VH-VL binders against Probable Brix domain-containing ribosomal biogenesis protein. Designs and how they scored, part 18

Target 1, 224 residues: Probable Brix domain-containing ribosomal biogenesis protein, of Pyrococcus abyssi (q9v200)
Amino acid sequence: MMLITTSHRPTRRTRSFGHDLERVFPNSLYMTRGKKTIQELLMEAYDRGYERLLIINVWKGNPLKMTFIKVHPDDWGYLGYLYLHGVKLQREMGFRGLNPIREDMPLVVTTAKRVGLDHLAFAQVFSELTTGKFVPRGDKSLLSIADKYNTDVLAVIERHPRGIVVNFYRLDVTKERAVGPLINVKIWIMEDGRRWDYKEAFGIKVKPRRKEGEAEEGARKDSH
Short names: E, the ipSAE of ESMFold2; O, the ipSAE of OpenDDE; V2, 0.75 times the mean of E and O plus 0.25 times the DockQ between their complexes.

## First folded at step 9 (VH-VL; framework fv_anetumab)

Design z3 (from z1 with heavy chain A106H I109Y; at its last look DockQ between E and O 0.08; V2 from the best seeds 0.00; counts 0 for: pae E 12.5 > 2, placed apart)
Fold by ESMFold2, look of step 9:
Structure z3 (fold): chain C 224 residues (1-224), chain A 120 residues (1-120), chain B 111 residues (1-111)
Amino acid sequence: as target 1 above (224 residues)
Amino acid sequence: QVELVQSGAEVKKPGESLKISCKGSGYSFTDYWIGWVRQAPGKGLEWMGIIYPGDSDTRYSPSFQGQVTISADKSISTAYLQWSSLKASDTAMYYCARHSGEVYPHFDYWGQGTLVTVSS
Amino acid sequence: DIALTQPASVSGSPGQSITISCTGTSSDVGGYDYVSWYQQHPGKAPKLMIYEVSNRPSGVSNRFSGSKSGNTASLTISGLQAEDEADYYCSSYTSSRDYVVFGGGTKLTVL
């Protein structure tokens, strides 16, 4: 479903995160960035049949930002961005050597059973970014959801004191706990104007800054 | 090597102002929260507040809101704790500590402490 | 006032194992795995011993272990040694108040 890569000159931790995502996004591929431009990556993603291009940006040795791009021959564009507090890798959660998912199954996006409205909104947003299927949790178990939608992989949006967490389950590996990676989101922004910021959600002042959508759109349209 | 170096001990009178510092080195100063922790003589640790130097986002413990000012100057990798009018009850050891900026919220590195003594 | 509860003191003889408890609520200890433990010798700054309930930073002896059951976290020190005599503090991030809280501290005496 996705071609996954990094900014130029990624760290080992960021490459590990990319590979962890490859193992929880069905039919996805991590590709080394090398010297490739965004345009070259979009063509590669299109030629391979991927619907999304995901770029993991690095700052100071850690993943800081995830950029999601719609792949389309005539209507490609930036979809949205996740800014991260941090990640926890699968190996840090005790899981090594997981194989990528090559079977025809969806990524299901759902929530923990007791979450707030911001978590429900983000579950929908995350499903749009990833081409996953949003399934509201209610009182349903993860196993019952997975069975109904014929999948082994779920992204579960969870409550966190400083943000919104995405945690991944591979039910073919274990039914007892998440395998990761864990993604702790501090800000998410959609190009259509929807957004969330942990500072606003926790009642703290947010410093004024230029709107990112305006800057990103200008840079894209002014390229080439 | 990550290091937090605090300014030296202070002896003050009630009503005086004071600003103590905590300089971070060996890491990206703007990517980690810096917390301030008070320890009165013979007492436990009390969290006062934290700041994210990258954007100066500051949070205070309810017990210290309005009592102190936490700030940072990212250009010199330094965080500050400031009183406009000291009280005798402010006599304590003050630590700065780096809060992990990832999914692991804990204080992994601590400054050596700054002893503040406030007496008539 | 919501705080993490620790015993004021514990003691043990060299070679024994002891456990220090840290009891909170579902909003801090029970609901999240962000409990950390700090050791403080007299006149020294605190030192991180355990993070995320049970993880040990590099350089911390494997005699120190952490666990959690319900709303109570525990620090266990096995094979007590004289240098373990110190104050121990638990800490957690609490979602209900969106800030850091410390326990009251436990003085460990090695007899």
Scores: ipSAE 0.006, ipTM 0.463, lowest interface PAE 12.5, mean pLDDT 84
Fold by OpenDDE, look of step 9:
Structure z3 (fold): chain C 224 residues (1-224), chain A 120 residues (1-120), chain B 111 residues (1-111)
Amino acid sequence: as target 1 above (224 residues)
Amino acid sequence: QVELVQSGAEVKKPGESLKISCKGSGYSFTDYWIGWVRQAPGKGLEWMGIIYPGDSDTRYSPSFQGQVTISADKSISTAYLQWSSLKASDTAMYYCARHSGEVYPHFDYWGQGTLVTVSS
Amino acid sequence: DIALTQPASVSGSPGQSITISCTGTSSDVGGYDYVSWYQQHPGKAPKLMIYEVSNRPSGVSNRFSGSKSGNTASLTISGLQAEDEADYYCSSYTSSRDYVVFGGGTKLTVL
């Protein structure tokens, strides 16, 4: 499914988050970034048969941004970005040492029941970013959905007082609750121009970002 | 103007049940989380939990999980905090507060508080 | 248990600047910028003064500012006034427990 890595010099928490994602994205691999360039990562991802490269960017010691890149020799490109409020790790949710999924199954992306349009929109976006399959929740149980699509893993888009949450279910582990990680998204941006900002959605006045924070994001442009 | 109005003071005995209320006005009640905060006499603030009135999604502090029930009636823009069996230790001021629309962060508007006294 | 630690009391003279600290455990605060500050006068409900470390709600004096360094958030009150005498509480969201916690509160006395 995807090659998962981080920015350079990730914190322990960020690495843990990467490993957690490896455990919920089918047929995915977390790889230590080391000194690898984005180009090298893309080549490696392609050689290994991955369709996505996911880079977790660290800010102030925590996962801040998830960058999704399409892996294709002739059509590689950035797909989109998730800016995060934060994450809750699987271990923080009471799950440790989950095994990655190595069986061929789809990542089903669905929503909690009775979510808003923004949640549905994000669920679609998330499915595009991850090569998951979006499935409208309706009144169906997660188990029913999972059975229909022959999967043990679901990404569920949920409401949050601030932003949008992605939670992960591993039905082969437990049917009772999500295993995580929990991802709290504040902003998502697609390369095609689609975007969502929690501040706008919730009517929060955005103070003009002082230009200084943009400079640090720009400097970590991994040299192609 | 956003306003939260809470029910009046309560005097109860141990073992009794109680349900206090918080009515919101001046905003879309279903679009904001509303929470409860306890403050024992002379003590600090304690986060109890929050509810989203739109779908009744409820989150509790571990300390209050199973000890109280938070609910809401969106038809009358009212949130509730209830006990099945009060204890003397439940004596406190209880505040309802509106969540600003941020994930778990801050309460931007507060009710005036409801004093609950539990004594034999 | 997740806890935010505040000094029990701080004092200052009118016109001075004072700072109240709020320190979380490294595991709990985790670098999140979800720190809020509340002012509470005796017999009154708390009032939001700062959210997300450094943002002021409308109507809050610019004398109030917030910052964070490491696991410690700080509320600074400049140009201290008699009306600033109150209890101040910090709060923070904890991703590990998925709930909000309050600090123990700080009593500010204006001398």
Scores: ipSAE 0.018, ipTM 0.566, lowest interface PAE 6.8, mean pLDDT 88
ESMFold2 (binder alone), look of step 9: mean pLDDT 91; pTM 0.935

Design z4 (from z1 with heavy chain V103L, light chain S96K; at its last look DockQ between E and O 0.02; V2 from the best seeds 0.00; counts 0 for: pae O 6.4 > 2, placed apart)
Fold by OpenDDE, look of step 9:
Structure z4 (fold): chain C 224 residues (1-224), chain A 120 residues (1-120), chain B 111 residues (1-111)
Amino acid sequence: as target 1 above (224 residues)
Amino acid sequence: QVELVQSGAEVKKPGESLKISCKGSGYSFTDYWIGWVRQAPGKGLEWMGIIYPGDSDTRYSPSFQGQVTISADKSISTAYLQWSSLKASDTAMYYCARHSGELYPAFDIWGQGTLVTVSS
Amino acid sequence: DIALTQPASVSGSPGQSITISCTGTSSDVGGYDYVSWYQQHPGKAPKLMIYEVSNRPSGVSNRFSGSKSGNTASLTISGLQAEDEADYYCSSYTSKRDYVVFGGGTKLTVL
């Protein structure tokens, strides 16, 4: 599904987050970034049969941004970005040492039962970014959905006071609660111009953007 | 600006019916649960229940189940709390609050409160 | 049933750090992860200060922090200021019963 890596010199927490994602994205792999260029990563991803490259960017020791890149020899390109308020790791949610999913199954992307239009829109976007399968929740149980699509893993889009949350369920681990990681998204931007900002959505007065200087510089350096 | 505005103070007698209101603005009213919280004079906060205006799904605290009715009119972005027959013990400040979500039950926006006084 | 117990009162001097505890008796482990803290000044509506044990909403001072150990959640206020004098309530959600419960509240006095 995805090759997952980080920006250069990731923190322990960021690495942990990468590993957590490896555990919830079917047939995915976390790879240490090292000194690899984006081009080298794309080649590696392609050679290994991955359809997406995910780069986790770090800011002040925490995951700040998730960059999704389409892996294709003739049509590689940035798909979109998630800007994060933060993450809650699986270990912080009481789950340690989960095994990656190596069986062929889809990532089902759905929502909580009662969510807004923004959540539905994001669920679709997230499915596009991850090559997941978007499934409208309706009144169905997560178990019912999972059974229908023959999967043990669901990404569930949920409401949050500070944005939109992605939470992950591993039904092969537990049916009672999400295992995480929990991803709190404040902004998402797609290459096609679609975007969402929690400040706008929640009517929060946007203070003038202080130059987020260094995080953008890290992303620019990786593009060369 | 996101805000909840509640109806004014009420003075009632025991046995009377009452319906108070909470109007949301500055956000999509149908996308968030609205809850009601009671606070008796000099006492703590009590969660009464919540409603999802989008489909009118309503959930009550066991302590308030059957004692009050929570409703909403999404067309005017308004939630309601009502009593069929008030008691003296219903004297309290009543707050409405925006519930962050089904799985994240934090009240992030609060109304200013409605004081309800029930006395003979 | 979820019951949350708070101390009736706590006090501190300006500049000090104080902690308010919230102890739950619920067996619903999942619900207890959704601990919130509210500040209420006299005659005012409550204000959300912390959600999900340790997260601050936008606009809340970084002097406020939340943590949990076992069945006890804690609100810590560092660098205590006069304006912090208020009642503080913890809350928790239970997914099994699908309701929220508040603690009894704690009166914080700044000496």
Scores: ipSAE 0.018, ipTM 0.592, lowest interface PAE 6.4, mean pLDDT 88
Fold by ESMFold2, look of step 9:
Structure z4 (fold): chain C 224 residues (1-224), chain A 120 residues (1-120), chain B 111 residues (1-111)
Amino acid sequence: as target 1 above (224 residues)
Amino acid sequence: QVELVQSGAEVKKPGESLKISCKGSGYSFTDYWIGWVRQAPGKGLEWMGIIYPGDSDTRYSPSFQGQVTISADKSISTAYLQWSSLKASDTAMYYCARHSGELYPAFDIWGQGTLVTVSS
Amino acid sequence: DIALTQPASVSGSPGQSITISCTGTSSDVGGYDYVSWYQQHPGKAPKLMIYEVSNRPSGVSNRFSGSKSGNTASLTISGLQAEDEADYYCSSYTSKRDYVVFGGGTKLTVL
């Protein structure tokens, strides 16, 4: 599915996130960045038959940006970016030592029930970024969707007060709850101009920072 | 049997406050979004905002952000649209409408409308 | 606040087919399949006619159909009848600031 790596100089948390993604993107591989350039990574991904290159960019020490690149010998290009509020690792959700998925099965992308239009839009966008299969939720259970599409792994787009959450299920591990990682998205941008920003969606304003020596009106991010 | 019933017409003066209501029945009120749509006399439909009564997740059109308050009381299956200080330009028909999410990702049930007239 | 573009009016004779266009951008009509159409008779609330570009709710005549090509959605009414005379609005999700946007509306006159 995809080759997963990081920016140069990743933190341990960023590497852990990359490995967690390897365990929920079928037939995907986490590769240490080392000294590799983007062009070398694209060649490696192409030679191994991956359709996507995912780069987890650190921002101030955290895995706060995901960059998705289409792998193609003649027509490669950037597809889009996710900027994150944060992540929750599988081990932080109580799961350790899960094996990568080596079988041919799709990643199904769906939503929680009764989501808004921006969640439906992002589910389609996330499917495009990951080559996953978008399946509208409706009144169906996750188990019935997984059974119909012959998969054990679902990415579920969920509502969040200040963002959009992606939460991963591995039904071969447990049918009772998500295994993670959990991804809390604050902004997504596609190269074709489609985008979403939680501050615009929720009407959040950030007050201007005053000159040094004057009191701040309030917190930098209204939503915290 | 699914319906949205809105409060009655209002005649107000500029500067007065107003809160109009939209009561849902025949369905699980907390499981569907409720939107508010304005239609000025002889004009088109304008989306004002939308609320999910289950957790009060509320989104406003930039044109109406800070101009109105959208809220819900899920214990009585009712959504509200509220002004703190009406203007003459607020004269319009106001509709509430249910948004059915991914089953009907559109406004599938509409209230009858509340006519608000603001004049001196 | 920015509306999708619809013609202000359209007319047709009984029995004809008519098409109403709704043009947006890649941030709304072009990028997503969350386009809907509403019919509004004078003095009445709007009625949902089409959702998700081309789906009809239960109880809507199959004379109404929807489609999309690029950034333009279309509502087609076949076998035009007198009761079809109304205002028609398209609506879409937008990834810009508005979340939901309506078209400016089209008055359909049956001659």
Scores: ipSAE 0.264, ipTM 0.712, lowest interface PAE 4.9, mean pLDDT 88
ESMFold2 (binder alone), look of step 9: mean pLDDT 91; pTM 0.931

Design z5 (from y1 with heavy chain Y104T; at its last look DockQ between E and O 0.04; V2 from the best seeds 0.00; counts 0 for: pae O 10.3 > 2, placed apart)
Fold by OpenDDE, look of step 10:
Structure z5 (fold): chain C 224 residues (1-224), chain A 120 residues (1-120), chain B 111 residues (1-111)
Amino acid sequence: as target 1 above (224 residues)
Amino acid sequence: QVELVQSGAEVKKPGESLKISCKGSGYSFTDYWIGWVRQAPGKGLEWMGIIYPGDSDTRYSPSFQGQVTISADKSISTAYLQWSSLKASDTAMYYCARHSGEVTPAFDIWGQGTLVTVSS
Amino acid sequence: DIALTQPASVSGSPGQSITISCTGTRSDVGGYNYVSWYQQHPGKAPKLMIYEVSNRPSGVSNRFSGSKSGNTASLTISGLQAEDEADYYCSSYTSSSTYVVFGGGTKLTVL
């Protein structure tokens, strides 16, 4: 499915998050970034048959951004970005040492019940980013959905007061609750122009970013 | 408070039809599986089947497949267990129970039970 | 046929620890970890005591614990009290057949 790595010099928490993702994305691999360039990573991903390269960017010791890149010999490119409020690791959710999925099964992407249009939109976007299968939740059980698509793993988009949450179910591990990791998304941006910002969605007044560019043009005119 | 309330005791004759009910309250009825469990007098628990009230997905134990019908009316938060033709061997306590999660087969909430007596 | 076997009866004195076993005839991959334990007092509905082998629902005493080894799940009750006298049932989910099976039940007597 995807090759997963990090920015350079990842923290332990970021590495753990990468490993957690490896455990919920079918047929995926976490690879230590080392000194590898993006080009080298793409080559490796391609050689290994992965369709996506996921890079987890670190900020202040925590996962900040998830970058999704399409792996194709003739058409590699950035697909989109997830900016994160934060993550909850599987170990923090009470799950340790989960085995990666090596069986052929799809990642089903669906939503919790009673979600809004933004959640549906994100579920579609997340499926595109991950090569998952989007399945509208409707009034169906997660079990029925899983059975229908012959999968043990579901990404479930959920409501959150501070954004949108992605949670993961591993039905082969537990049916009681999600195993995680829990990903709290504050912003997502697609290369095709689609985007979502939790501040805009929730009516939170964002201070206008001072365009840094206007200050430099004024100083050059006076020196002449 | 989350609870399941079942219909009252039934006394029937062989060959009669019967439908008993289980009403949920205190939670979103459509979001949890409801199961039926039989307990014959002095015997153990027997899993009969489950239904998801949201989409009426129903799953039966092989032993009870075709013997009973499980249904639900989500508009009134009620699950049903019914027989088309009762047998003396159907005499038992019947419990409805809720799954603890969306998929979890563990029953965390139980009804008080409905005693069904079938005697000629 | 999937069956869970329990001892018909166990007994203990107040303050003692007792264990009830539940042995499955088949271990379904992924399903075998879905073992639950229920307590049933006479004339009452069953109560969930343990789910997924070792997890306790809220409100259940920490005197109740669950474990599994091989094809045998165990319920342990520590510090046995008179109120613990009841029937105990294990259950297991079978992933392959998507159904639940109960054990035959164990009568616990507190001496």
Scores: ipSAE 0.215, ipTM 0.716, lowest interface PAE 1.9, mean pLDDT 90
Fold by ESMFold2, look of step 9:
Structure z5 (fold): chain C 224 residues (1-224), chain A 120 residues (1-120), chain B 111 residues (1-111)
Amino acid sequence: as target 1 above (224 residues)
Amino acid sequence: QVELVQSGAEVKKPGESLKISCKGSGYSFTDYWIGWVRQAPGKGLEWMGIIYPGDSDTRYSPSFQGQVTISADKSISTAYLQWSSLKASDTAMYYCARHSGEVTPAFDIWGQGTLVTVSS
Amino acid sequence: DIALTQPASVSGSPGQSITISCTGTRSDVGGYNYVSWYQQHPGKAPKLMIYEVSNRPSGVSNRFSGSKSGNTASLTISGLQAEDEADYYCSSYTSSSTYVVFGGGTKLTVL
């Protein structure tokens, strides 16, 4: 599904988050960044047959940004970005040592029940970023959805007072609760112009400041 | 029988305060969003904001942020729209409408409307 | 984008089909499947006719259908009847700052 790595000089927490994602994105691999450039990472992702490259960026020691890149021999490019309030690791949710998913199954992206339009919109966006399958929740249970789509793994978009949460279930591990990681999103931006910002959504007035993470990334394709 | 019943028409002067209500019945009030929609005389529909009464998650259109307050009292299954100081330009029909989110992501049940007239 | 573009009016004769357009951008109609259509008779509250681009709620005639292509959604009414004469509004999810946007409305006249 995806090759997962970090910005240069990751912290232990950021590497842990990358490994947690490796355990919930089917057929995905966490790779140490080292000195690799984005273009070298794209070549390696293409050679290994991954459709996405995911880069976890660090700011002040925390994994605060996720950058999604489409892997394609002729039509690669940046797809979108998640800016995070924070994450909760699988070990912080009581789960350690889960095995990666190597079976041919989709990541299903759905929502909690009774969410708003912005949660539905993000579920679609997250499925596009991850190559997951968006399945509207309706009144269906997670087990019913998982059974219909022949998967053990669901990303569930949940309501949060100041953000949008992604929570991961591994039904082969437990049917009773999420295993994580939990991702609390404050802003998401797609390269095609779609976006969401928690301050705009909730009417929060905060003094503007530069978004340092956007300035720290390496070479990028120019905007059109 | 699912319905939203709004408070009655109001005739006000500029500068007065007002709080109008929208009472839901026949469904689980805290499980659905309630939106407010304005329609000025002879004009189209304009979304003002929305609230999830279960936890008071509230969203406003930029045009109305800071201009009105949306609230709910889940103990009596009622949502509210209020102004601290009315203007003549607030003259309009105001609808509340239920939004189920993921099941029917649209305004599926509408109140009858509350006509607010603001003039000297 | 602060409003979706609809024609101001459309007309048709009984038994004919008509189509009402609703044009937005990739940030609303084009980017998401949360387009809905509402019918409003004079003096009445709006009524939901179509949601999620093409779905009809229970109790809505199958003469009403919805679709979209690119940034334009369409409501089609077949077999026009006098009772279809009303105003029609499209709506879509948009940005987090606006959340829901309505089109300007279309007055349908049945001749």
Scores: ipSAE 0.686, ipTM 0.853, lowest interface PAE 1.6, mean pLDDT 90
ESMFold2 (binder alone), look of step 9: mean pLDDT 92; pTM 0.944
OpenDDE, look of step 9: ipSAE 0.022; ipTM 0.616
ESMFold2, look of step 10: ipSAE 0.644; ipTM 0.847
ESMFold2 (binder alone), look of step 10: mean pLDDT 92; pTM 0.947
ESMFold2, look of step 12: ipSAE 0.564; ipTM 0.817
ESMFold2 (binder alone), look of step 12: mean pLDDT 91; pTM 0.940
OpenDDE, look of step 12: ipSAE 0.009; ipTM 0.526
ESMFold2, look of step 20: ipSAE 0.594; ipTM 0.825
ESMFold2 (binder alone), look of step 20: mean pLDDT 91; pTM 0.943
OpenDDE, look of step 20: ipSAE 0.006; ipTM 0.538

